# Ledger of designs, part 2: VHH binders against Probable nicotinate-nucleotide pyrophosphorylase [carboxylating] (nadC)

Target 1, 283 residues: Probable nicotinate-nucleotide pyrophosphorylase [carboxylating] (nadC), of Methanocaldococcus jannaschii (q57916)
Amino acid sequence: MLKDYALKILKKSLEYDVGFGDITTNSIIPEGVKAKGVIKAKEKCIVCGIDFIVAFFEEYGIKCKKLFNDGEEAYGNILEFEGDARTILMLERTALNLLMHLSGIATMTNRIVKKAKSVNKNVRVACTRKTLPLLSPLQKYAVYIGGGDTHRFRLDDCVLIKDNHIAIVGVKEAIRRAKENVSFTKKIEVEVSNLKELREALEERADIIMLDNFKPEEIEEALKIIDEFERKTNFKPIIEVSGGIKEDNILEYAKYNVDVISMGALTHSVKSVDMSLDIVRYQ

## First folded at step 4 (VHH)

Design e17 (from c2 with G53S; framework vhh_7qbe_3)
Fold by ESMFold2-Fast, scan of step 4:
Structure e17 (fold): chain B 283 residues (1-283), chain A 119 residues (1-119)
Amino acid sequence: as target 1 above (283 residues)
Amino acid sequence: QLQLVESGGGLVQAGGSLRLSCTASGFKYAMGWFRQGPGKEREFVASISSGGSYTYYADSVKGRFTISRDNAKNTLYLQMNSLKSEDTAVYYCAAQWSRYGTDYEFDYWGKGTRVTVSS
């Protein structure tokens, strides 16, 4: 079903991009000319989105041959295709933009996951909901392909009590109200900004506690409180750290016994993989 | 064909030092050390990038162990200071074979060298 979602996005993007027609291609390329081509990755990457592009090309009558699958390390030719030259040129930028972006996310995620797991084998590196409107499922798929965790997808997936909720009702009351009003099937996560809020979240038995914008030395102190609480109550929440974490400082956080490190940068600060589409006339 | 050979292991008393070496021909990429103690899973110790510019350490060894490499000699080193009984393990050298791999994905492994720290 994700492939169908991607096709819908690609078709809408193409509709906007084409307008009245590709005036360059239609004025220069004769009708009925066939071409063969390749999509090339110009730098090492984890490829992501190739099946979306195959589905998109085939929807318009372009025959494809995959050279790599999503999740594989790639460089050079990644997809071969053939079909109507005008059609290929019309689809080119829409296809490349999505493929380059998703491969960028998967590549960055894979690099960061391996870095974090080099010092903490069991840690998960997760994205957030700081995603592009409508593209969130595809961006989260790319994080998954890179070896990351998707975190919650939508507001109805799980409860996440944030600073603005706490500003209105406080930590304890927010957790209590969530437990009273939300289905037993939903996990309750709370973002805490200090040790007082941490103690309150522990007392109310939140399922997941996010240490939000804690410095590394503050993480260490928080973990001591959590360990003491576990010893006394036999209760252990999932511990997530988030806020201010980048590729260049992730090891300062991953060295601690935390379960999840969440980074908005995986979806909002990614560099696209540089790719090209090259064709030759096919007889 | 890439072969990794560890050396320098042995018996040492707590608080002592050992230097491990790993030699290989023809490798040019990221390298690292892993260890497996009695009854434990294999765990990461330290890694170093292909050019030596980036080093990473497990929290348990930071400040005590130093990873380095000499690319001219195709040799990786692990200087181990202030050894503790919990450092007792078989230490494995690991190397990245392909330039298309990542700095933290290791394709080739040595046979290991034993380090025993007595109390």
Scores: ipSAE 0.000, ipTM 0.098, lowest interface PAE 19.8, mean pLDDT 85

Design e18 (from c2 with G53R; framework vhh_7qbe_3)
Fold by ESMFold2-Fast, scan of step 4:
Structure e18 (fold): chain B 283 residues (1-283), chain A 119 residues (1-119)
Amino acid sequence: as target 1 above (283 residues)
Amino acid sequence: QLQLVESGGGLVQAGGSLRLSCTASGFKYAMGWFRQGPGKEREFVASISSGGRYTYYADSVKGRFTISRDNAKNTLYLQMNSLKSEDTAVYYCAAQWSRYGTDYEFDYWGKGTRVTVSS
């Protein structure tokens, strides 16, 4: 299903991009010319989205041969293809834009996951919901391929009590109301911004507690409170840290005994992998 | 389904060389070598990507050991040079089946091959 979802997005993007026709290709390239080519990664990357591109190309009659699968480390040629030259040129930018973006996410995620796990092998590195509209499932898939955790997908996936909810009803009442009104099957997570809210979240037995925008030294204090609560009650929530965490400071957080480090940057501040599509006229 | 069989272990003098091999069946992404010495925990030695282009080494073996693979023969190699008594261990072949992950996420393991370095 995810492949079909990606195909729908690619087709809609192509519809916009083509408009009334590829005037350059149609004015220069004769009808009936067949081309053979490759998609090439110009830098080391973790490939992500290759099956989406294969499905997209094959939908338009372009034959494909994969040289790498999603999740594999690659450089150079990653996909071979052949078909109608005009069609290939028409599909090129739409295909590359998605492939480059998703591979960028997987590459960044894998690098950061390895970095964090070098000091805390049990920690999970997660993305957030700071994603592009409609592309969220594909971006989260890329995080997963890179070795990260997707976090919740949609508003109906998990309860996540955020600062704006807390501003209206407070931590305790928000958790109590969620427990009363949401299905027993759903986890309840709360974002806390200080130690008072942390204590309130612990007392109300939230399943997951996110320490939001805590400095490393504040994480240490928070963990002491959590450990004291566990000792007294035999209850320990999953502990997530989030906010202001980037590749260059993640080790300051990962060194603590936290379960999850979540980073919006994995989906909103990623660099695309530089890729090209190179074709050769088929005689 | 995926079976890993190590070979090439044995006795070797300090400063000598030895090459380990691991044959694998089926499709795999990344492969690596781990070792466990007498009275020590199992430790990472080296890993190699599915295409063989990218390699990673533990600091203790960097510059002395070389990992390589021959996908046509379904074989992984570890060339060990300038061997030290500290390299004495049982060496294990490891593989990922599903995707390239971290060095901590190998799915399949062999039974091991013993390497003894005499001083």
Scores: ipSAE 0.000, ipTM 0.136, lowest interface PAE 20.3, mean pLDDT 85

Design e19 (from c2 with K28R; framework vhh_7qbe_3)
Fold by ESMFold2-Fast, scan of step 4:
Structure e19 (fold): chain B 283 residues (1-283), chain A 119 residues (1-119)
Amino acid sequence: as target 1 above (283 residues)
Amino acid sequence: QLQLVESGGGLVQAGGSLRLSCTASGFRYAMGWFRQGPGKEREFVASISSGGGYTYYADSVKGRFTISRDNAKNTLYLQMNSLKSEDTAVYYCAAQWSRYGTDYEFDYWGKGTRVTVSS
């Protein structure tokens, strides 16, 4: 269950963050003091991870009231809570770090998805496997919440023939060997870097072809080759574009008839949503 | 069950204005307006995100129509200005799952309200 996974990550993060105790809080906040508080989004965002934070807080006896659910557009107060003041202050940074990061991914993804779909209703915006160690399932969940596609989750999800595989055996042989040696249930994707490799991937009937680091004008030429191949063979692979694509140039790619635009930046170059946790003593 | 009820349609002369409203039974996520003119397929008009921070418009209505929402009243609005005979259509309120963004497939639809623009 993804919630259980998130809770394990949060507890492990808490372990290294607090060590043997919060010396500031324990030295100045009297035992038994109760506090009420809010987590506040300081900029408009798509909330992601709120149920993970609720589970984490409740594990330590903090009572929570959600004001927004994952996937909702929010600004201002997003979570109300009440409990032991020392406990709240101990959990604060661990909770905020994850919530801010996942909300950042969902916000960036949603913004980029809407931008791409404004010119191509059916295009998918996908992340990659360029993710933080251990956080990959949570980061891909955030992309999903933002309206994006998770792409290949693990190495065993599908075949992805990359430049280093091609360097060893070439495009044609890589696809042939994958078809011979991998279960019929697995799609075969190949990254091509030029039109020669594109033609080879088409001839070998790859399920998905990624145009890797093609410029927009090169995409246009690639699509002509793909359309000609479809007319002659009645075969059309899923076409993915990746490499060098940013929020500020995505429209140059999305305007073409491509199926998927994948961006590593969704998980490796995201800006966290600015959030705060504010408390008052409850007496 | 989700109920979308449109109102505000009617007859208006070219160059005039109308405000359409759509009341949802309860809080909803992303919402939008679509229209279907005589002998035409249903087309997108405008959409708005759950918090109102993002709006999208069809090129044919940009600068003339404004979409807005009041979440406290569970109401969506479409302010239509500088109306043309080509705007004659049945206008439909639609709601979608916000996780997929403002311009994705809409899940819930109203019955529609008719707008006739006289020449």
Scores: ipSAE 0.000, ipTM 0.149, lowest interface PAE 16.6, mean pLDDT 84

Design e20 (from c2 with K28E; framework vhh_7qbe_3)
Fold by ESMFold2-Fast, scan of step 4:
Structure e20 (fold): chain B 283 residues (1-283), chain A 119 residues (1-119)
Amino acid sequence: as target 1 above (283 residues)
Amino acid sequence: QLQLVESGGGLVQAGGSLRLSCTASGFEYAMGWFRQGPGKEREFVASISSGGGYTYYADSVKGRFTISRDNAKNTLYLQMNSLKSEDTAVYYCAAQWSRYGTDYEFDYWGKGTRVTVSS
């Protein structure tokens, strides 16, 4: 299903890009010319989206041979293709834009995951819902391919009590109402911004507690409270840390015994992988 | 769940050739060959990326062995040339099913196929 979703996005993008036709290619390249080419990664990366590009190319009659699968470290040629030259050139930018972006996310995610796991083997690095409209499933797939956790996809996946909910109802009442009104199958997560809210979330037994915008030293204090609560009650929630965490400071957070570190940067501050599409021969 | 089935092992004279095959029944990324000789620990032989674009070889087999794959047939091959008595071992097919994909960490293993090189 995700491949079909990606194909729909690629076709819609192509529709806007082509307009009245590829006037350059159609005026210069004769009809019936067949070409062979490669998609090339110009820097080391974790490939993501290759099956989406294969599906897209094959939809338009271009034959493909994968040299790498999603999740592999690659450099140089990653996909071989053959077909109508005009069609290849028409599809080029749409295909490369998605492949470069998703590979960028997977590459960044993998680098950060390895960095965090170097000091905390069990920690998960997760993205958020700070994603591009309509592209969220593909961006989260890229995080997953890079070794990250997707977090919740949609508003109906799990309860996430945020600062604006807390501002209206308060931590205790928000958790109580969620437990009373939501299916028993759904986990309840709450974002807390201080130690008072943390204690309230523990008392109400939230399934997951996110320490939102805590400094490293504040996390240390929070973990002491959590450990004391566990000793007293034999209850321990999943602990997530979020807010202000970047590749260059993640080790300051990962060194603590937390379960999840979530970072919006994985989807909103990523650099695309530099790639090209090169025609090797034609006839 | 992924199953790997090796074939092609047997007795061969020193200086001879043998081709091993491994058929996979499920999803895999990278694939490779490992071996374990009598009284030795398991050692890496060769690996190949999911699409066949990258190959890696242990120094002891470089230039003599060639790894390849045919994804349409879900089959991995190891062409072994200029065999030495030192190559006598049980050869294991291995597959990576890890979304990390960066370190060629192998998650699934076959039961092995025996290769004996007479000297």
Scores: ipSAE 0.000, ipTM 0.183, lowest interface PAE 15.9, mean pLDDT 84

Design e21 (from c2 with Y100W; framework vhh_7qbe_3)
Fold by ESMFold2-Fast, scan of step 4:
Structure e21 (fold): chain B 283 residues (1-283), chain A 119 residues (1-119)
Amino acid sequence: as target 1 above (283 residues)
Amino acid sequence: QLQLVESGGGLVQAGGSLRLSCTASGFKYAMGWFRQGPGKEREFVASISSGGGYTYYADSVKGRFTISRDNAKNTLYLQMNSLKSEDTAVYYCAAQWSRWGTDYEFDYWGKGTRVTVSS
């Protein structure tokens, strides 16, 4: 379950962060002090990871009350908590680091999805596999919460024929071999880098064709070829565009009738949401 | 799984007030109100976060309408004050499943309750 995976990551992160103990908290805060506090979003965001933090806090005896759920737009107090003061302060940074990062991904994704859909109502904005080691499932969850598509999750999820495969075997042979050797249940996607490879992918009936590092004007030419092929054969693959696409140029791509825009930036170039943990009351 | 039932609609004079209610088997995420007037497309009215910490209003209703929720009673409310003839519409309760600010922002809808404002 994703929550169990997140909890394992948080516990492992806590292990190396705390070492032999929180010497500041343990030297200053008396044993047995109870505290109430809040986690506060200091900027408007799409919250992501709140249930992971609740599970983490509960594991250490901290009681929580959610004010927002994952996927909601939030500002100000998002989580109330109560428990042992030393424990709260020990868990603070580990909890905030994950929550801030995942909320950053969801916020960026939501902003970009809305931007792309303003000119192309049916387009999907997808992440990639350019993710942080071990955090991929959580980062892809955050993209999903922000309104994006997770794309291929693992190597066994679907066939994706990439530039290095094409360099060895070529487009036609790569698609043919994939069709022969992989279950009929698996979609076959191919990355093409030029119009020749696009024509080859169409001829071999790839399920999904990614136009990799095409300029906007090249997308227009590619779509003409795809449209001609569809008119002649009644075959239309899913069209994905990827490579060099960022928030500041996405509209140049989204204005074309493409099905998916994939952006590595959603997971590898995200800015964390600024959040704090504030103690409100103690005894 | 989630079923939304609106109530509280009716006929009211311009300048009057009405309170709409929406009940559901469970309130987990953001809730909202939408409306569709005669000859118009469905439009957003107001929304509220799962814990009530954040609210949004359409510019046309700001200062006149108040959205609130009572999670213990699984009930969403819309307090409508200073009603205008332009507020005449069927009002729909909407619930979000797990996502916000996307095309899947509100996944569950009620059947609506009619509000008629006359002068």
Scores: ipSAE 0.000, ipTM 0.245, lowest interface PAE 13.7, mean pLDDT 84

Design e22 (from c2 with W97Y S98G; framework vhh_7qbe_3)
Fold by ESMFold2-Fast, scan of step 4:
Structure e22 (fold): chain B 283 residues (1-283), chain A 119 residues (1-119)
Amino acid sequence: as target 1 above (283 residues)
Amino acid sequence: QLQLVESGGGLVQAGGSLRLSCTASGFKYAMGWFRQGPGKEREFVASISSGGGYTYYADSVKGRFTISRDNAKNTLYLQMNSLKSEDTAVYYCAAQYGRYGTDYEFDYWGKGTRVTVSS
């Protein structure tokens, strides 16, 4: 499924990038030249997107040999390829841009997941929907490959009651209307910004409660309220913390007994892995 | 569903060579070899990426052991050269599954094959 989606995105990106033709390659490289090469990771990374690149290259007649699968720690050569030299050079940047970006996400996610789990073995680290237009499914796949949780994909995947919904109808009414109007198969999550909204969300039995932009001290107080509610009602929602959490402060949050830590940075503040495509021989 | 079966263990003289094999069924990412010597905890020996392009070795075996794989046959190999008495151990084949991408997160293990290096 995702491979076909990635292929469509890569083809559209290539269409834009080529325009009326690769004037450099077409003016310099003779027709019929065959080339062999490698894609090389210049820094240690968790590789992600390799099957998307293989599908893309093979669509244009380039043969590939994978040296790593998505999710593996890699350095050096990660893919071998062979085919028409002009075609390889035409596809190079489109392929590398996606591969470098997705591998960056997987690498960052894996590093942060390990950091969080070092103090809280059961916590999940999740991305958000702060993603690039059209690339969201691929970016979320990269988070998954890095050991993270994808969170909801689309607006129809899960109910997520956010600050702007609450501003219009309030916490209680939002949850009640969602329960009335959505399928029994859908989880209901609500973002709360203070302890009053937390109590309202608990009372209305939201499936998931996100503590949005809570400071560590506020998380501690929120957990006391949640524990008291569980003791009295035998009801415990999934607890997510989100907002302002980054690699450099995640341990301040992970030390608490929360179920999920969500970070927009996994998809909107990632550094690409530095990679190259190198021609090894030609004929 | 995945099963790992090691073979090739046995008695060999110090300075000698031995090749271990491990056959696996099903899909796998990275594969590796671990060993457990008498009175020791299990330790890492070597690992190889899914495509065979990158290998990792414990310092104690670097230059003496070579890990390789044949994906068409679903087989992992460990070529052991210049064997020492300290290499005496039960050798375990391990396979990585999942999405974590770490060399040390191995999900499936074989039953082991014993290697004894005599003086």
Scores: ipSAE 0.000, ipTM 0.349, lowest interface PAE 11.7, mean pLDDT 86

Design e23 (from c2 with S98G; framework vhh_7qbe_3)
Fold by ESMFold2-Fast, scan of step 4:
Structure e23 (fold): chain B 283 residues (1-283), chain A 119 residues (1-119)
Amino acid sequence: as target 1 above (283 residues)
Amino acid sequence: QLQLVESGGGLVQAGGSLRLSCTASGFKYAMGWFRQGPGKEREFVASISSGGGYTYYADSVKGRFTISRDNAKNTLYLQMNSLKSEDTAVYYCAAQWGRYGTDYEFDYWGKGTRVTVSS
């Protein structure tokens, strides 16, 4: 299913990119020329999206041979292909743009997960819903391949009570109404911005509490309140930390005994992996 | 079906060396070793990324143990040097096939192999 979704996105992207025709290729490359080539990673990366690209190429009659699978650490040649030269050149940029972007996400995620786990072996590093329109399932797949957690996919996956909900009804009433009106199968998460809201979320037994935009010293205070509440009630929510966390400051947060660190940067501030498509022979 | 089978455990003298192996069937991403000693809780020992480029060690074994993998053989290794009595434990191989939809980082576990370090 996800491969079919990726294929639809790639085809739609290709329609826009080709417009009325690839004027360069069609004016220069004779009809009927067959070419063999490779896709090459020009820097060390975690490959992500290779099966999407294989499906895309095969849809247009290009034969592929995978040298690496999604999730593998790669450098150099990652995919071999053969087919019609005009077709290959037409598909090149659409294929590379997605592959480079998803591999970028998986590479960044893997690096950050490793960094966080170097000081907190049990922490999960998660993305958010700060994703590109229509590409969210593919970007979240890349986070997963990199060793991260996807967080909720859509608004219907999990209740997440945010600052604007709290502004209208308050923390306690928001949690109470969610528990009353949402299926027993759904987790209830609340974002809290201060210790007062944290205490309210604990009292109402939210399943997950996100400490939103807390400074490291404030997290230390929050954890003391959570530990005291657990000692008295035997209740322990999942604790997530989010807001303002980046690769260069994650260790300031990961050193605390928290369950999840979520970072929008995994999907909105990613550098693509540098890759090329090289024709190696033709006939 | 994913099966993890540990081997290489046994009796060894303090200061000696042992190499543990874990053979897996099926595709996996990250792999690791855990152990549980007499009267102790299960603890992390070492882990290695899918491509082998990144490794992590518990402080108690860092510098003495080396984790490695051979992806062509689907085999994980733990080279244990300068063994101490405190290293006596059942050693478990663990593998990650995928984390999505699970509560744990490592999804699959072997049955364990016993290592006894004599004085």
Scores: ipSAE 0.000, ipTM 0.153, lowest interface PAE 15.8, mean pLDDT 86

Design e25 (from c2 with F106Y; framework vhh_7qbe_3)
Fold by ESMFold2-Fast, scan of step 4:
Structure e25 (fold): chain B 283 residues (1-283), chain A 119 residues (1-119)
Amino acid sequence: as target 1 above (283 residues)
Amino acid sequence: QLQLVESGGGLVQAGGSLRLSCTASGFKYAMGWFRQGPGKEREFVASISSGGGYTYYADSVKGRFTISRDNAKNTLYLQMNSLKSEDTAVYYCAAQWSRYGTDYEYDYWGKGTRVTVSS
C-alpha cells in the first residue's frame, strides 16, 4: 500500500544517489563497523513519514525504534537506529530528504488548518493536484496527517471542469455533457471565475462549485447568490474557494461560510523541516 | 470517538505510592497526565511520546513520578512515589491528535481520578 509505494520511491532515489558506490564511506569506514544513532528534528514540527523511513532502514538491515508517530508534534530526537555503519551513511540523505519534506508539509498544513478553524470551525483546508511527479500520494498523505483534506488524487476520481474545458464548450454544456457521459457515481465539480458562470453552474446542479481566484469581497457576493438559490430550490452544492490563497491571507477567506479552502502552496511552496542524522560507533 | 478512562486514584499517606492507569482504544499519539488541585487551575504533570521512547515531566514531580505506556493494552500509567500533600488533585489522562487541526494541545480528556494525600 502507501508504505510499499514510499519504499519503492526511496529505493529508486537511493539507486540514483549511490551510482557505482559510496566512495567516501567505502574508503574511510572499515567493513563490519556497527553504529547507533538518531534522527533529530532541529525545529518544532509535525512528524510525517517516520514509518516510511523505518521500512526503508529495515529493508537494509538497520534496526529502528520510533520515538514519535506520524501526526505528533516533535522536537529533538524522533528515531533511534542501529546497524552497519556503511549502510547507515549510504541511506542517510535519501531518508532525510523525504522525511524533512513530508514533515514540512504536515507542519505547514496543521498550522494553516488551526488558523482557518479559529474563525470557521467547519471549514476544510485541502491541497490540490499541483504536486511533484510520482510523489503526489506521499505529499497528499502528509497533508492528511497535518489535518488537511487530500482533494482528488487522479483524473478518474471525480469530474473537475476547469477553465480550459469552459473555454471550449462553456459552463452549461460542460456540465450537461459530464452528466450524460460519466457514471452516476462520480461527483461533478466546476471551477467558475465569475458570477455569471456561478449562476450557470447552480442552474445545471453541479455537485461542487469552486470559486476560482475570487477576491474576498467577491466571495461575499457569490455566497448571496448561492443562498438565494438554496432558498428557492432547496439545492446547495459544496462550495470550495481556491486561487491566490496563502497562509498570510487565509483568514480573509475562512471568515466566510465556505466548505473548503484549497491551497496549492501546501505541496508546491512548502519549507522542509531541518533535520540531522547523528551516529556513534556501537560498542 | 476516542474515550479515556482513568483509574487507580484514592487516599494515600504522605511519603506513600500510588499508580494511576488510563485506558483508551486505538491511541497512537502522545499522551499525558494533568492535575487540578482544589481551587487551582489545571497543570501539566507528565507526557510520553506515541512510541514510549521520550518522556517529559513537570519540575515539581521529576524524580518522583514515572510515566509509561503499554500500547498492546491501550493503557497509560503514572507511577507516583514519595507523595506530598501538594500532590492532592484530580488527575486527568489526556491525548493529542494533530491530524485534526489541533493547536498542539491535548484534544481528548478523561473524566479524572481523585488522589488525596492525607498528611
Scores: ipSAE 0.000, ipTM 0.287, lowest interface PAE 13.6, mean pLDDT 84

Design e26 (from c2 with G101D; framework vhh_7qbe_3)
Fold by ESMFold2-Fast, scan of step 4:
Structure e26 (fold): chain B 283 residues (1-283), chain A 119 residues (1-119)
Amino acid sequence: as target 1 above (283 residues)
Amino acid sequence: QLQLVESGGGLVQAGGSLRLSCTASGFKYAMGWFRQGPGKEREFVASISSGGGYTYYADSVKGRFTISRDNAKNTLYLQMNSLKSEDTAVYYCAAQWSRYDTDYEFDYWGKGTRVTVSS
């Protein structure tokens, strides 16, 4: 379960953050004080990770009430909680850091998905494997919550023939060997960097062809070759475009008849949503 | 027209390092570095695809030289490490006019930048 994985990450992060103890809270807040509070989104966002935070808080005896679910557009109070004041303050930063980051990814993804779909209703916006170590499953979950596609999670999910594979065996031989040696259940994708490699990938019938760092005008030319190949052979690969695509230029790519636009920026260049944890009463 | 301007050449001792740069006006497809030593023909050094995903190196420089590009700055780089006297040459920046029906074949050449490696 993804929630259990998130809980494990949060507990490890807490161990680092607490160190020798929360010296501020323990020196100032009396033992036995009970507090009630809220987590507040200070800007409009798509919430992501709220069930992870609920599980984390409840593990330490803090009672929670969700005001929004993952995937909902939110502003203001998103979670109510109640419990031991010292415990709440100890957990605060670890909880907020993950929640703010995942909500940032979901918010950015949703904004970009809506933008791309405004000119191409069938296009998918996908992340990549350019993710933080150990956090990849959680970051990809956030992309999914934002309406994006996760792309492959692990090396065993899908064959993806990249530049370093091509450098060793070439496009044609890489595809042929993958088809021979990998289960029929696995799609074969290849990244191509020019029209010669595109033609080779088409001839070898790759399931998915990624046009890597083609500028918009070059996408148009590539699609003409793909359309002619389809007309002659009745073969239709999935077409992905990737490389150098950002929120401010995505419309230049999405206007073409491509199936997938993938962006590393969804996971490696995301702005966190600004959130706070506010104590609203104590006893 | 495509304008290429190389910089970064100079005199360096054997075993030393040097970084070459090439600025290009406008978009480029694949880009590369070639060199011409005294009394020799121009030879391939390294190339890089339009997005930087694919790189190729001559056997003589593999492991010592690294090609990279920054498309936002329209700049190509060649990081040269562990330089040898045999690396002494004029280094040329090259770019494809068109990537259509080509396997990193290069149509445009800069004026070159001189690299001299002392023994």
Scores: ipSAE 0.000, ipTM 0.066, lowest interface PAE 27.5, mean pLDDT 85

